# VH-VL binders against Prolyl 3-hydroxylase 1 (P3H1): the designs that were tried, part 20

Target 1, 115 residues: Prolyl 3-hydroxylase 1 (P3H1), of Gallus gallus (Chicken) (q6jhu8r557to671)
Amino acid sequence: SHLVCRTAIDEKQEGRSDNSHEVHVDNCILNAEALVCVKEPPAYTFRDYSAILYLNGDFEGGAFYFTELDAKTQTAEVQPQCGRAVGFSSGSENPHGVKAVTKGQRCAIALWFTL
Key: E = the ipSAE of ESMFold2; O = the ipSAE of ESMFold2 at other seeds; V2 = 0.75 times the mean of E and O plus 0.25 times the DockQ between their complexes.

## First folded at step 12 (VH-VL; framework fv_ciduvectamig_arm2)

Design Ck6 (from Cj4 with heavy chain Q110L; at its last look DockQ between E and O 0.59; V2 from the best seeds 0.00; counts 0 for: pae O 3.5 > 2)
Fold by ESMFold2, look of step 12:
Structure Ck6 (fold): chain C 115 residues (1-115), chain A 127 residues (1-127), chain B 110 residues (1-110)
Amino acid sequence: as target 1 above (115 residues)
Amino acid sequence: QVQLQQSGPRLVRPSQTLSLTCAISGDSVSSNSAAWSWIRQSPSRGLEWLGRTYYRSKWYNDYAVSVKSRITVNPDTSRNQFTLQLNSVTPEDTALYYCARDHWYGFGSLPYYFDYWGQGTLVTVSS
Amino acid sequence: QSALTQPASVSGSPGQSITISCTGTSSDVGGYKYVNWYQQHPDKAPKVLLYEVSNRPSGVSSRFSGSKSGNTASLTISGLQAEDQADYHCSSYTSSNTWVFGGGTKLTVL
C-alpha cells in the first residue's frame, strides 16, 4: 500500500543506535512503560496482518527488528535483502522498528491486510 | 498542497455558543490518514488542544478533558469542512483559535504532528 | 495551567547551545514516543521542528535535536542564531487519545 524510503542523514555518528522508525505496533497504540497496547481509534484497529517487501539491499544498517512490549528487548532481527518479504500479525504480539540506515537508501513496500 | 481557511464570528457573549468553521482544500475531511483538530492559544494558558474529528471506517471524536462537557467537533463531508461548537462560553474562552490537520502516518498506528494550520481567528467573549 | 511543564524562558548568545525541557507523566511523555516540538515566531502559527522525540521534518536544520529520558523530553538548539528567537512548545500524545501541550518557552538570543 505504501512505498517507503529512508536514507542515511548527516547526524549519524559512530555507534549510533537510534531508529529510522521507532518501535510501534501496527493496529494499536503502544504504551511501553505500562506494557500495554491500546487497540482504539485513531489507531488502525482493522489491520490484521502486515507485510514488508524490500526493494533493495544495497545499504548499511536499516535492520527490521521485533521487541517485547517494553519496546527495548529485541526478540528478532531481519536483515533486508532485495526481494525479501517479512510477514507478521499486526497486533501487540509484534512490536517492531527499523534501525538507522547508516549508508545508502532503504526502500520497501508496506502492506496491510484485513480479514 | 493542503490549505485550511477559517471563518466565524469574532465576538461572542457569555453563556452563548462559540461556533467556528474550517474549510479544507487539498485533502478530504474523511481522509484515513488525518484527524482534524481545534487548538486555541492565550497568554495565560499557551497552546491548548481542544478536540478533533476523524474517520476510521466510521466517525470518531476525541476531546480534551477540560472542555469535554461543552465541545462538539463535527465534519461536513459535502462541504469538505469541520466545525467547532463550544457551549456556555465565559471570558476565559477568549483566545486565538486555530484549526489544524492532525496527521497520522500509515506505517503503524502513529500520531504524527500538526502539519497544516488555519490562519487563526481571535474570538473575544465579553458582554 | 499546561499539562506539560516547560521553563518560562531561556536565553543564550549566538553560537552557544541551549536546552529546553518538557516534563510530563507516564501517561504522556513517559509512555509514548509521540512527543513533538514546535517553533512559533510572533504573529505566526506554530511550525513543527521535531516529531517522535528526535526526528526532523524535511527542511529543519540539524542544529535542532531532541531526546527524552523518563518523563522529560529535551530540545537542544546548537549554534544559536538570531532567527531562533521565538517561542517553543512541546506536545505529547496521551493515554486518553488526546494531545497536550507545554506552557511554552520564550527563547531570547542575546
Scores: ipSAE 0.413, ipTM 0.780, lowest interface PAE 2.5, mean pLDDT 87
Fold by ESMFold2 at other seeds, look of step 12:
Structure Ck6 (fold): chain C 115 residues (1-115), chain A 127 residues (1-127), chain B 110 residues (1-110)
Amino acid sequence: as target 1 above (115 residues)
Amino acid sequence: QVQLQQSGPRLVRPSQTLSLTCAISGDSVSSNSAAWSWIRQSPSRGLEWLGRTYYRSKWYNDYAVSVKSRITVNPDTSRNQFTLQLNSVTPEDTALYYCARDHWYGFGSLPYYFDYWGQGTLVTVSS
Amino acid sequence: QSALTQPASVSGSPGQSITISCTGTSSDVGGYKYVNWYQQHPDKAPKVLLYEVSNRPSGVSSRFSGSKSGNTASLTISGLQAEDQADYHCSSYTSSNTWVFGGGTKLTVL
């Protein structure tokens, strides 16, 4: 239930591949070097499932991606598209990040569920 | 804009309790996307993070090991502030004390950095 | 003793590049991307320069860059300017859910 909008930081960001949000896990504290994720406060330990709903698609960059626990090895990528939703478990099996928006503005709603 | 305003005594006697208050404007002490810290600074020890309070479905605290037996950080939601109490002070607790916000900017589980700081309160512990 | 080790002082001339190190352990700098750098001028509160090792907040010059290798993070200041004369502090999140700071580095611009 959080609206998240990311905009290109300037017109020179075309072709940029920098993350707009660093790789993390939604319900634990990731230690990527030790390959562990510790589920305790201040992390939001009560999150069991996560979803992201894209509100627009008229931008470049901003891809959502998953990694291994190392926060480096990409395992999947989701192309944002207006009305597309991505659902995943909030735990250590789904480290993820968002690549930089290189043109325009990306808006999405983040949702978290407790079972 | 977020502002942190500190208040409290500047002179405390050894063995007493140091008490400081940080009033928050432009945000809520119960924000689910923030944590509220006390940090002190002295010439000999540099910056020392002391502890924090934060709300994540309920209230939590984390404290630095060096002061854990003597420190309490409490929120006050009705006044939108948080306090530091440091018991049994010695001259080694003489320092410039800051309150600070540790704020989350994206969806994620941990804060990025201390983005807003109080003005600082120089507390001297002396008999 | 500070939890993270920084050199006590560093100096350089205008236009030079300098690097400040911050060494911790696998329980902090080595294990987490939550490593920050703060600049502090006299009589002012610290101001963040870098977060998550290498990211610059809006308004921070690209002359400031950061990196990490093993248990050591580094702040590099390129094109040194007189106004860069300040204290520099590193911080890291820890496996105990606390923040720790380095002892600080005084940078003198000659």
Scores: ipSAE 0.326, ipTM 0.773, lowest interface PAE 3.5, mean pLDDT 85
ESMFold2 (binder alone), look of step 12: mean pLDDT 91; pTM 0.933

## First folded at step 14 (VH-VL; framework fv_ciduvectamig_arm2)

Design Cm1 (from Ck2 with heavy chain D106N; at its last look DockQ between E and O 0.59; V2 from the best seeds 0.00; counts 0 for: pae E 5.1 > 2)
Fold by ESMFold2, look of step 14:
Structure Cm1 (fold): chain C 115 residues (1-115), chain A 127 residues (1-127), chain B 110 residues (1-110)
Amino acid sequence: as target 1 above (115 residues)
Amino acid sequence: QVQLQQSGPRLVRPSQTLSLTCAISGDSVSSNSAAWSWIRQSPSRGLEWLGRTYYRSKWYNDYAVSVKSRITVNPDTSRNQFTLQLNSVTPEDTALYYCARDHWYNFGSQPYYFDYWGQGTLVTVSS
Amino acid sequence: QSALTQPASVSGSPGQSITISCTGTSSDVGGYKYVNWYQQHPDKAPKVLLYEVSNRPSGVSSRFSGSKSGNTASLTISGLQAEDQADYHCSSYTSSNTWVFGGGTKLTVL
């Protein structure tokens, strides 16, 4: 597990729409141009399930979102809340990213499981 | 804090094998969040990444195309170090050799950058 | 021949802005590829200056900025200072899971 915190950069963060975490897949190397995700090292190929547990909710922005393999077409979004958990398969079904935190600091614990 | 300490001969004759060692303190060569690289620098070619070793459930290597027929990078977990072997050297292999750690963010599918470097070893290939 | 092309040298006077280019291909610089920049003073190992095109690690001055367009990444140094005199290297991680570097640029502060 990892504690992950992302903080808005003061003075420049109002209206920011770029990502705090670029779209990726947890167990393969995403090639969004070719629309494939290659399950090979150095990727963490042994991860089967992922979870994010939010530790706080006193921030703006920082939405967790899923995409298609193109890393652009958003398919779902999860609003952070203290104590909310998001579970998903680690593979190519679930490319995901985190939008920029525009105010405050987002903290979460990332968990990975091998089944 | 992570430190990388290099050792090995600084003069190698043509056609012999160049062998260098990088000892790691403050981290493990089997770290799941790192990869361990050799990089060399010469006036004619600048910085040139040669290859790496890393542990992701088992040991892997990646090598630059330009040297892949001659290079081996091996971990040594008991001594917490990794080595470079470059076979059949020529004067074109004369360079300042660095070991370095690839910094890996556990969430990314790409390494970030080289965050720790050894002190460098100038290796001359000459008769 | 380095995989990434940089100018061999650039120069500027104190207070000026200068830009160093780093040109590659779609397999190393273009698209979603990240480009890093390293500063190297004489007799020292390179030190990361920017990563992921434009991000500054802690302790790196905001005078250093980065951008990318197509297959070319750029490092811009504003408010040039004597301490900026150094070699600058770009680097990227390729689609073949290898690292590549530019040939390096010697910056002279006049």
Scores: ipSAE 0.145, ipTM 0.697, lowest interface PAE 5.1, mean pLDDT 84
Fold by ESMFold2 at other seeds, look of step 14:
Structure Cm1 (fold): chain C 115 residues (1-115), chain A 127 residues (1-127), chain B 110 residues (1-110)
Amino acid sequence: as target 1 above (115 residues)
Amino acid sequence: QVQLQQSGPRLVRPSQTLSLTCAISGDSVSSNSAAWSWIRQSPSRGLEWLGRTYYRSKWYNDYAVSVKSRITVNPDTSRNQFTLQLNSVTPEDTALYYCARDHWYNFGSQPYYFDYWGQGTLVTVSS
Amino acid sequence: QSALTQPASVSGSPGQSITISCTGTSSDVGGYKYVNWYQQHPDKAPKVLLYEVSNRPSGVSSRFSGSKSGNTASLTISGLQAEDQADYHCSSYTSSNTWVFGGGTKLTVL
């Protein structure tokens, strides 16, 4: 597991549109221009399922989102909420990222497991 | 903090094997968030990534095409180090050799950059 | 894998902005966001300036910025200072699961 916290600060909060966590795939290395994800070491090829557990919800921004393999076309979005878990397969079907936190602090635990 | 300390001979005869060692402190050679690379530098080629070793449930290697037939990079967990072995050297292998940590974020799912480098070892291949 | 192409040298006067290019292929610079820039002063190991095209590690001046278009990444140094005189190297991850570097660019501050 891994604890992840992202915090907005006053200088970077104003007009912020960047991603807090760049789009990636959990068990392969994404080549977004070629639209492939290479499932080879050093990637964690043995990860089969991923989960994110949100520890708080008293912030703005910080949405979790899925994309196509292009890492640009958003296909789904999940707003974090205290105690909410997001589960998904770790493979190339689920490229994902986290939008910038615009107010407050977002904290989550990342989990990976092998079937 | 992480430190990489290189050791090994600075003069190697043509056709022999170049061998260098990189000792690690402040991290483990078996870290799941790192890979351990050898990189060399010469005026004619600039920086040239040669290969790496890393642990992801087991040990793996990746090697540059230019040296793949002659290179071996080995971990040594008991001494917390990794080595370069480059066989059948020629004067074209004369270079400044670095070891470096290839840091990987998000538990190794994404490449990052080389954040710690050894001090460099100038190896001359000469008869 | 492929060698990345950088200009051999570039020069500028203090206060100017300069840009260094790094051209690869769709199998490296064009396909991956894992494109980095390193600064190297004489007799020193390289030090990362930018990673993932445009991100600055802690302690790197905001005068350094990066971008990418197609198969070409660019490092821009604004407000050029004497201390910026150094060699600059780009690197990219590749579809062969390797790293490649550019040939390096010598920046001369006039």
Scores: ipSAE 0.270, ipTM 0.754, lowest interface PAE 4.0, mean pLDDT 86
ESMFold2 (binder alone), look of step 14: mean pLDDT 91; pTM 0.937

Design Cm2 (from Ck2 with heavy chain F107Y; at its last look DockQ between E and O 0.70; V2 from the best seeds 0.00; counts 0 for: pae O 3.8 > 2)
Fold by ESMFold2, look of step 14:
Structure Cm2 (fold): chain C 115 residues (1-115), chain A 127 residues (1-127), chain B 110 residues (1-110)
Amino acid sequence: as target 1 above (115 residues)
Amino acid sequence: QVQLQQSGPRLVRPSQTLSLTCAISGDSVSSNSAAWSWIRQSPSRGLEWLGRTYYRSKWYNDYAVSVKSRITVNPDTSRNQFTLQLNSVTPEDTALYYCARDHWYDYGSQPYYFDYWGQGTLVTVSS
Amino acid sequence: QSALTQPASVSGSPGQSITISCTGTSSDVGGYKYVNWYQQHPDKAPKVLLYEVSNRPSGVSSRFSGSKSGNTASLTISGLQAEDQADYHCSSYTSSNTWVFGGGTKLTVL
């Protein structure tokens, strides 16, 4: 498990559009140009399932989103909320990222499970 | 803060083995968010990545094609260090050798960059 | 014969902009976003300027910017200053799970 916190640099960052975490996959190295995800070390190939647990909700921005393998075409979005969990398979079906936190601080616990 | 301290001989004879050590403080050689690389620099070839060792549930190595037949990079968890062994050296192996932390984000499977470097060891291969 | 091709040298006057290119193949620069730039002053180890093509680590001036098109990445330095005189190296991750570097570019500030 891993505690992850991201903070807006200052309150003037409202409307920021760049990502807090670039799109990636948890158990393989994404090549978005070739539309493949390579499941080899040093990637964390042993991860089978992932979860994100949000610890607070007193911030703005920071949406969690899924994409196609192109790392561009958004397929789903989850707004953070204290106590909300997002569970997904760690493989190439679930490329994902986190949008910029525009006000306050977003904290979550990342969890990985091995079968 | 992370610090990398290099040690080893600075003169090696042709056909012998070049051996260098990199001691790590402020991090573990078995860190799941790192790999540990050797990189060398010469006027004729610039920077050249040679290879790495890393722990991801077990120990792995990756080596550059140009040196793959001659290189070994080994961790030492008890001393928190890693070593370079380059066999059968020639004068073309004369270079400034660096160890470096090859940073990997553990929240996703992504390579990063070399964020901490050793001080460098100029190794001359000459008769 | 570096895996990635950079110009050997580039020069500019204070206040100008300069661009350094880094050309690879579809198996490295063209395929991966993991393309980095390092600055190296004389007698010092390299220090990262940009990662993932265009991202600036904390403390790196916004005068440094990066881009990529096809198999070529570019580092642009705007508002050139005397302190920018250094060697500049690009690197890329490869499809063989290795790193490769360019040959390096010596920047002279006139």
Scores: ipSAE 0.568, ipTM 0.847, lowest interface PAE 1.6, mean pLDDT 89
Fold by ESMFold2 at other seeds, look of step 14:
Structure Cm2 (fold): chain C 115 residues (1-115), chain A 127 residues (1-127), chain B 110 residues (1-110)
Amino acid sequence: as target 1 above (115 residues)
Amino acid sequence: QVQLQQSGPRLVRPSQTLSLTCAISGDSVSSNSAAWSWIRQSPSRGLEWLGRTYYRSKWYNDYAVSVKSRITVNPDTSRNQFTLQLNSVTPEDTALYYCARDHWYDYGSQPYYFDYWGQGTLVTVSS
Amino acid sequence: QSALTQPASVSGSPGQSITISCTGTSSDVGGYKYVNWYQQHPDKAPKVLLYEVSNRPSGVSSRFSGSKSGNTASLTISGLQAEDQADYHCSSYTSSNTWVFGGGTKLTVL
């Protein structure tokens, strides 16, 4: 498991549209240009399922979102809420990212399961 | 504060094996969020990535095609080090050798830059 | 020789902007966001300047910016200063799960 917190920057840089986590896949190396995800080291190939447990909800931004393999076409979004969990398969069917936290601090626990 | 300290001979005869050691402080060679590389530099070829070792539930290696038949990179968890062995050296292997850490962010699934470098070891292969 | 192509040298005067190119293929620069730039002063190890094409680590001046189009990444240095005189190296992750570097660019500040 992994505890992660992201805090909004005191001042936002102009022309900036950063994610807290760029779009990735939990058990393979995403090549979004070629629309493939290669399940090989150094990726964490042993992860079969992922979960995110939100520890708080008193922040703005920081939305969790899924995309297609192109890492651009958003397919779903989950708004964080204290105690909310998001579970998904770790493979290429679920590329995902986290948008920038614009106010406050986002804290979550990441969990990975091996079947 | 992560530091990489290199050691090893500075002069190697042709056909011998070049052996270098990189000692790690402030991190573990078995960290599952890092990989440990050897990179060399010469005026004619610039920087050249040679290979790496890393732990992801077991030990893995990746090597550049140009040296794959002659290179071995090994971890040493007891001493918190990793080593380079390059067999059958020639004068073309004369270079400044660096060890370096591949950096990961947590939540990231792949490495994307070398954030800490050793001090460099200039190795001359006499011809 | 080098997997990625950089100009051997560039120069500029203080206050100017310059751009250094790094050209690869669809199997490296064109396919991955993992394109990095390193600055290297004489007798020093390289230090990361930009990662993932355009991101700056803490402590790197906003005068350094990066971009990528197709198989070519670019480093732009605005407001050149004397301390910017150094060698600049690009690198990219590859479809073979390896790293490759460009040949390096020597920047001279006139």
Scores: ipSAE 0.285, ipTM 0.763, lowest interface PAE 3.8, mean pLDDT 85
ESMFold2 (binder alone), look of step 14: mean pLDDT 91; pTM 0.931

Design Cm3 (from Ck2 with heavy chain Q110H; at its last look DockQ between E and O 0.65; V2 from the best seeds 0.00; counts 0 for: pae E 2.6 > 2)
Fold by ESMFold2 at other seeds, look of step 14:
Structure Cm3 (fold): chain C 115 residues (1-115), chain A 127 residues (1-127), chain B 110 residues (1-110)
Amino acid sequence: as target 1 above (115 residues)
Amino acid sequence: QVQLQQSGPRLVRPSQTLSLTCAISGDSVSSNSAAWSWIRQSPSRGLEWLGRTYYRSKWYNDYAVSVKSRITVNPDTSRNQFTLQLNSVTPEDTALYYCARDHWYDFGSHPYYFDYWGQGTLVTVSS
Amino acid sequence: QSALTQPASVSGSPGQSITISCTGTSSDVGGYKYVNWYQQHPDKAPKVLLYEVSNRPSGVSSRFSGSKSGNTASLTISGLQAEDQADYHCSSYTSSNTWVFGGGTKLTVL
């Protein structure tokens, strides 16, 4: 489990300065050009289910969204809300990303489950 | 502050094993956010990625095809370091050897880049 | 030979733009967005300039930009300055879960 917070006012992101989570898959390495996702180490192949638990909702932007394997065609969007949880299978059926936080700070806990 | 400190002999005879060590401070060799690589550099071949070790629920290795039959990269969690062993060296293995951290996005499953490098060790393979 | 092909050298005058190419295959540059560029000054380890083709880490000048078309990635340096004189290396992730590098390009600022 990981606590993650993203803010419109940058504090530190491990030597990176981007405002969103680019589209990815949680248990495989996405190749959006070939429309495949390679489930091999060093990918976190042991993740079977993912969950995001939002700890607050007083921010702008930061929407969680799903795409097709092309990493471009949005298929669904979840608006964060305090206490809302989003659960999904970790595999290639659920490419997803997070849009930039434009005001305030988004905080969530990421969880992964192995079965 | 992450630092990588290299050690090992600078002269190795042909047919022997080249052994180098990379000590890590400011991070763990078992970090889920990292993989730990050896990269070498020569005038004729430029930078050449050799292999890595990493922890993803257990220990794994990946090796470049060009050295796969001769290379071993091992972690040492008690000393927080990782090592390179390259067997049966020839003069073609003469190079400046670096260790480097391969940063990974652990909320997803993809690599970033080599963000920290050791100081380099020039190894000469000669009789 | 290196797995990725770069020109051995390029040169340009201050204020000009130059472009360095990095050509691979569909199993690396053509297949993955994990294509990076590193700058290396004499006697120093490489330092990342760009990652994921075109993203700049914090502290990298906007004069550095990147693109990719097919199996070829490109680094462009605009407004060339004397301190840009260095070696430039591309790298790509591969379908075999490995990294590969280009042979490197020596940039001379005239």
Scores: ipSAE 0.599, ipTM 0.841, lowest interface PAE 1.3, mean pLDDT 88
Fold by ESMFold2, look of step 14:
Structure Cm3 (fold): chain C 115 residues (1-115), chain A 127 residues (1-127), chain B 110 residues (1-110)
Amino acid sequence: as target 1 above (115 residues)
Amino acid sequence: QVQLQQSGPRLVRPSQTLSLTCAISGDSVSSNSAAWSWIRQSPSRGLEWLGRTYYRSKWYNDYAVSVKSRITVNPDTSRNQFTLQLNSVTPEDTALYYCARDHWYDFGSHPYYFDYWGQGTLVTVSS
Amino acid sequence: QSALTQPASVSGSPGQSITISCTGTSSDVGGYKYVNWYQQHPDKAPKVLLYEVSNRPSGVSSRFSGSKSGNTASLTISGLQAEDQADYHCSSYTSSNTWVFGGGTKLTVL
């Protein structure tokens, strides 16, 4: 499991200038242009289920969203709330991303499970 | 802050093995969000990715096709470092060698970029 | 021979815009969004300017922008400044789970 915090207040968001997390898949390397997801190392191929647990909700932005394999067509969005958990299968059926935090700080725990 | 400190010889004779070491501070060689790469810069300043080592429940390596018959990259978890061995060198292997962290975003889910680099080691291959 | 093709050199005057191209194949630049640009000043290690084609890390000026069409990625530097004089390298992830680099472009600020 991993603690992740992102903030909008006069702080560099290391490695990202726009989105908090670009669209990806948790157990394979997404090739959005070919509409395939390559399940090989260095990807964490053994992740079967993913979860994110929000530790707070007093921020703006940071929406969690799902897409088609094209990494562009948004299919669902989850509104963050303190104590809300989002669970989903880690495979190519669930490409997802996180939009930039525009005010405040978002903190969450990421969890992965192997069956 | 992550720091990469390189060490190794600067002069190697043809047909011998080039060996370099990269010591890591501020991160672990077994990090679940990183891979550890060697990259060299040729005399024309072109960058060439050589290979990497990484831990994903066990140790893996990936190597560039151009060197895969001669290269080995090994982790050392007890010393928190990784090494490059390049066998059977020729003068064409003369280059500035870097180690770099191959960062994988979203806790190892996808490739990112090389965010930390060693100081570089200019290795000359000559008699 | 580098896997990705860049022009050897480009020049421009302060305040102008310049564009550096990086051409690969469908197995790298054309197939993946994992296309990066690095700036390298003399005697320094490269530093990332753009990742995933067009994203800027924190601290990178908005004067640097990127795009991709087919098998070609482009770095555009607007409002050219003297400190932009450097080498510029593109990289791409490949279908073989490797990284490849372009040959590099030397930018001269006149």
Scores: ipSAE 0.417, ipTM 0.804, lowest interface PAE 2.6, mean pLDDT 87
ESMFold2 (binder alone), look of step 14: mean pLDDT 91; pTM 0.928

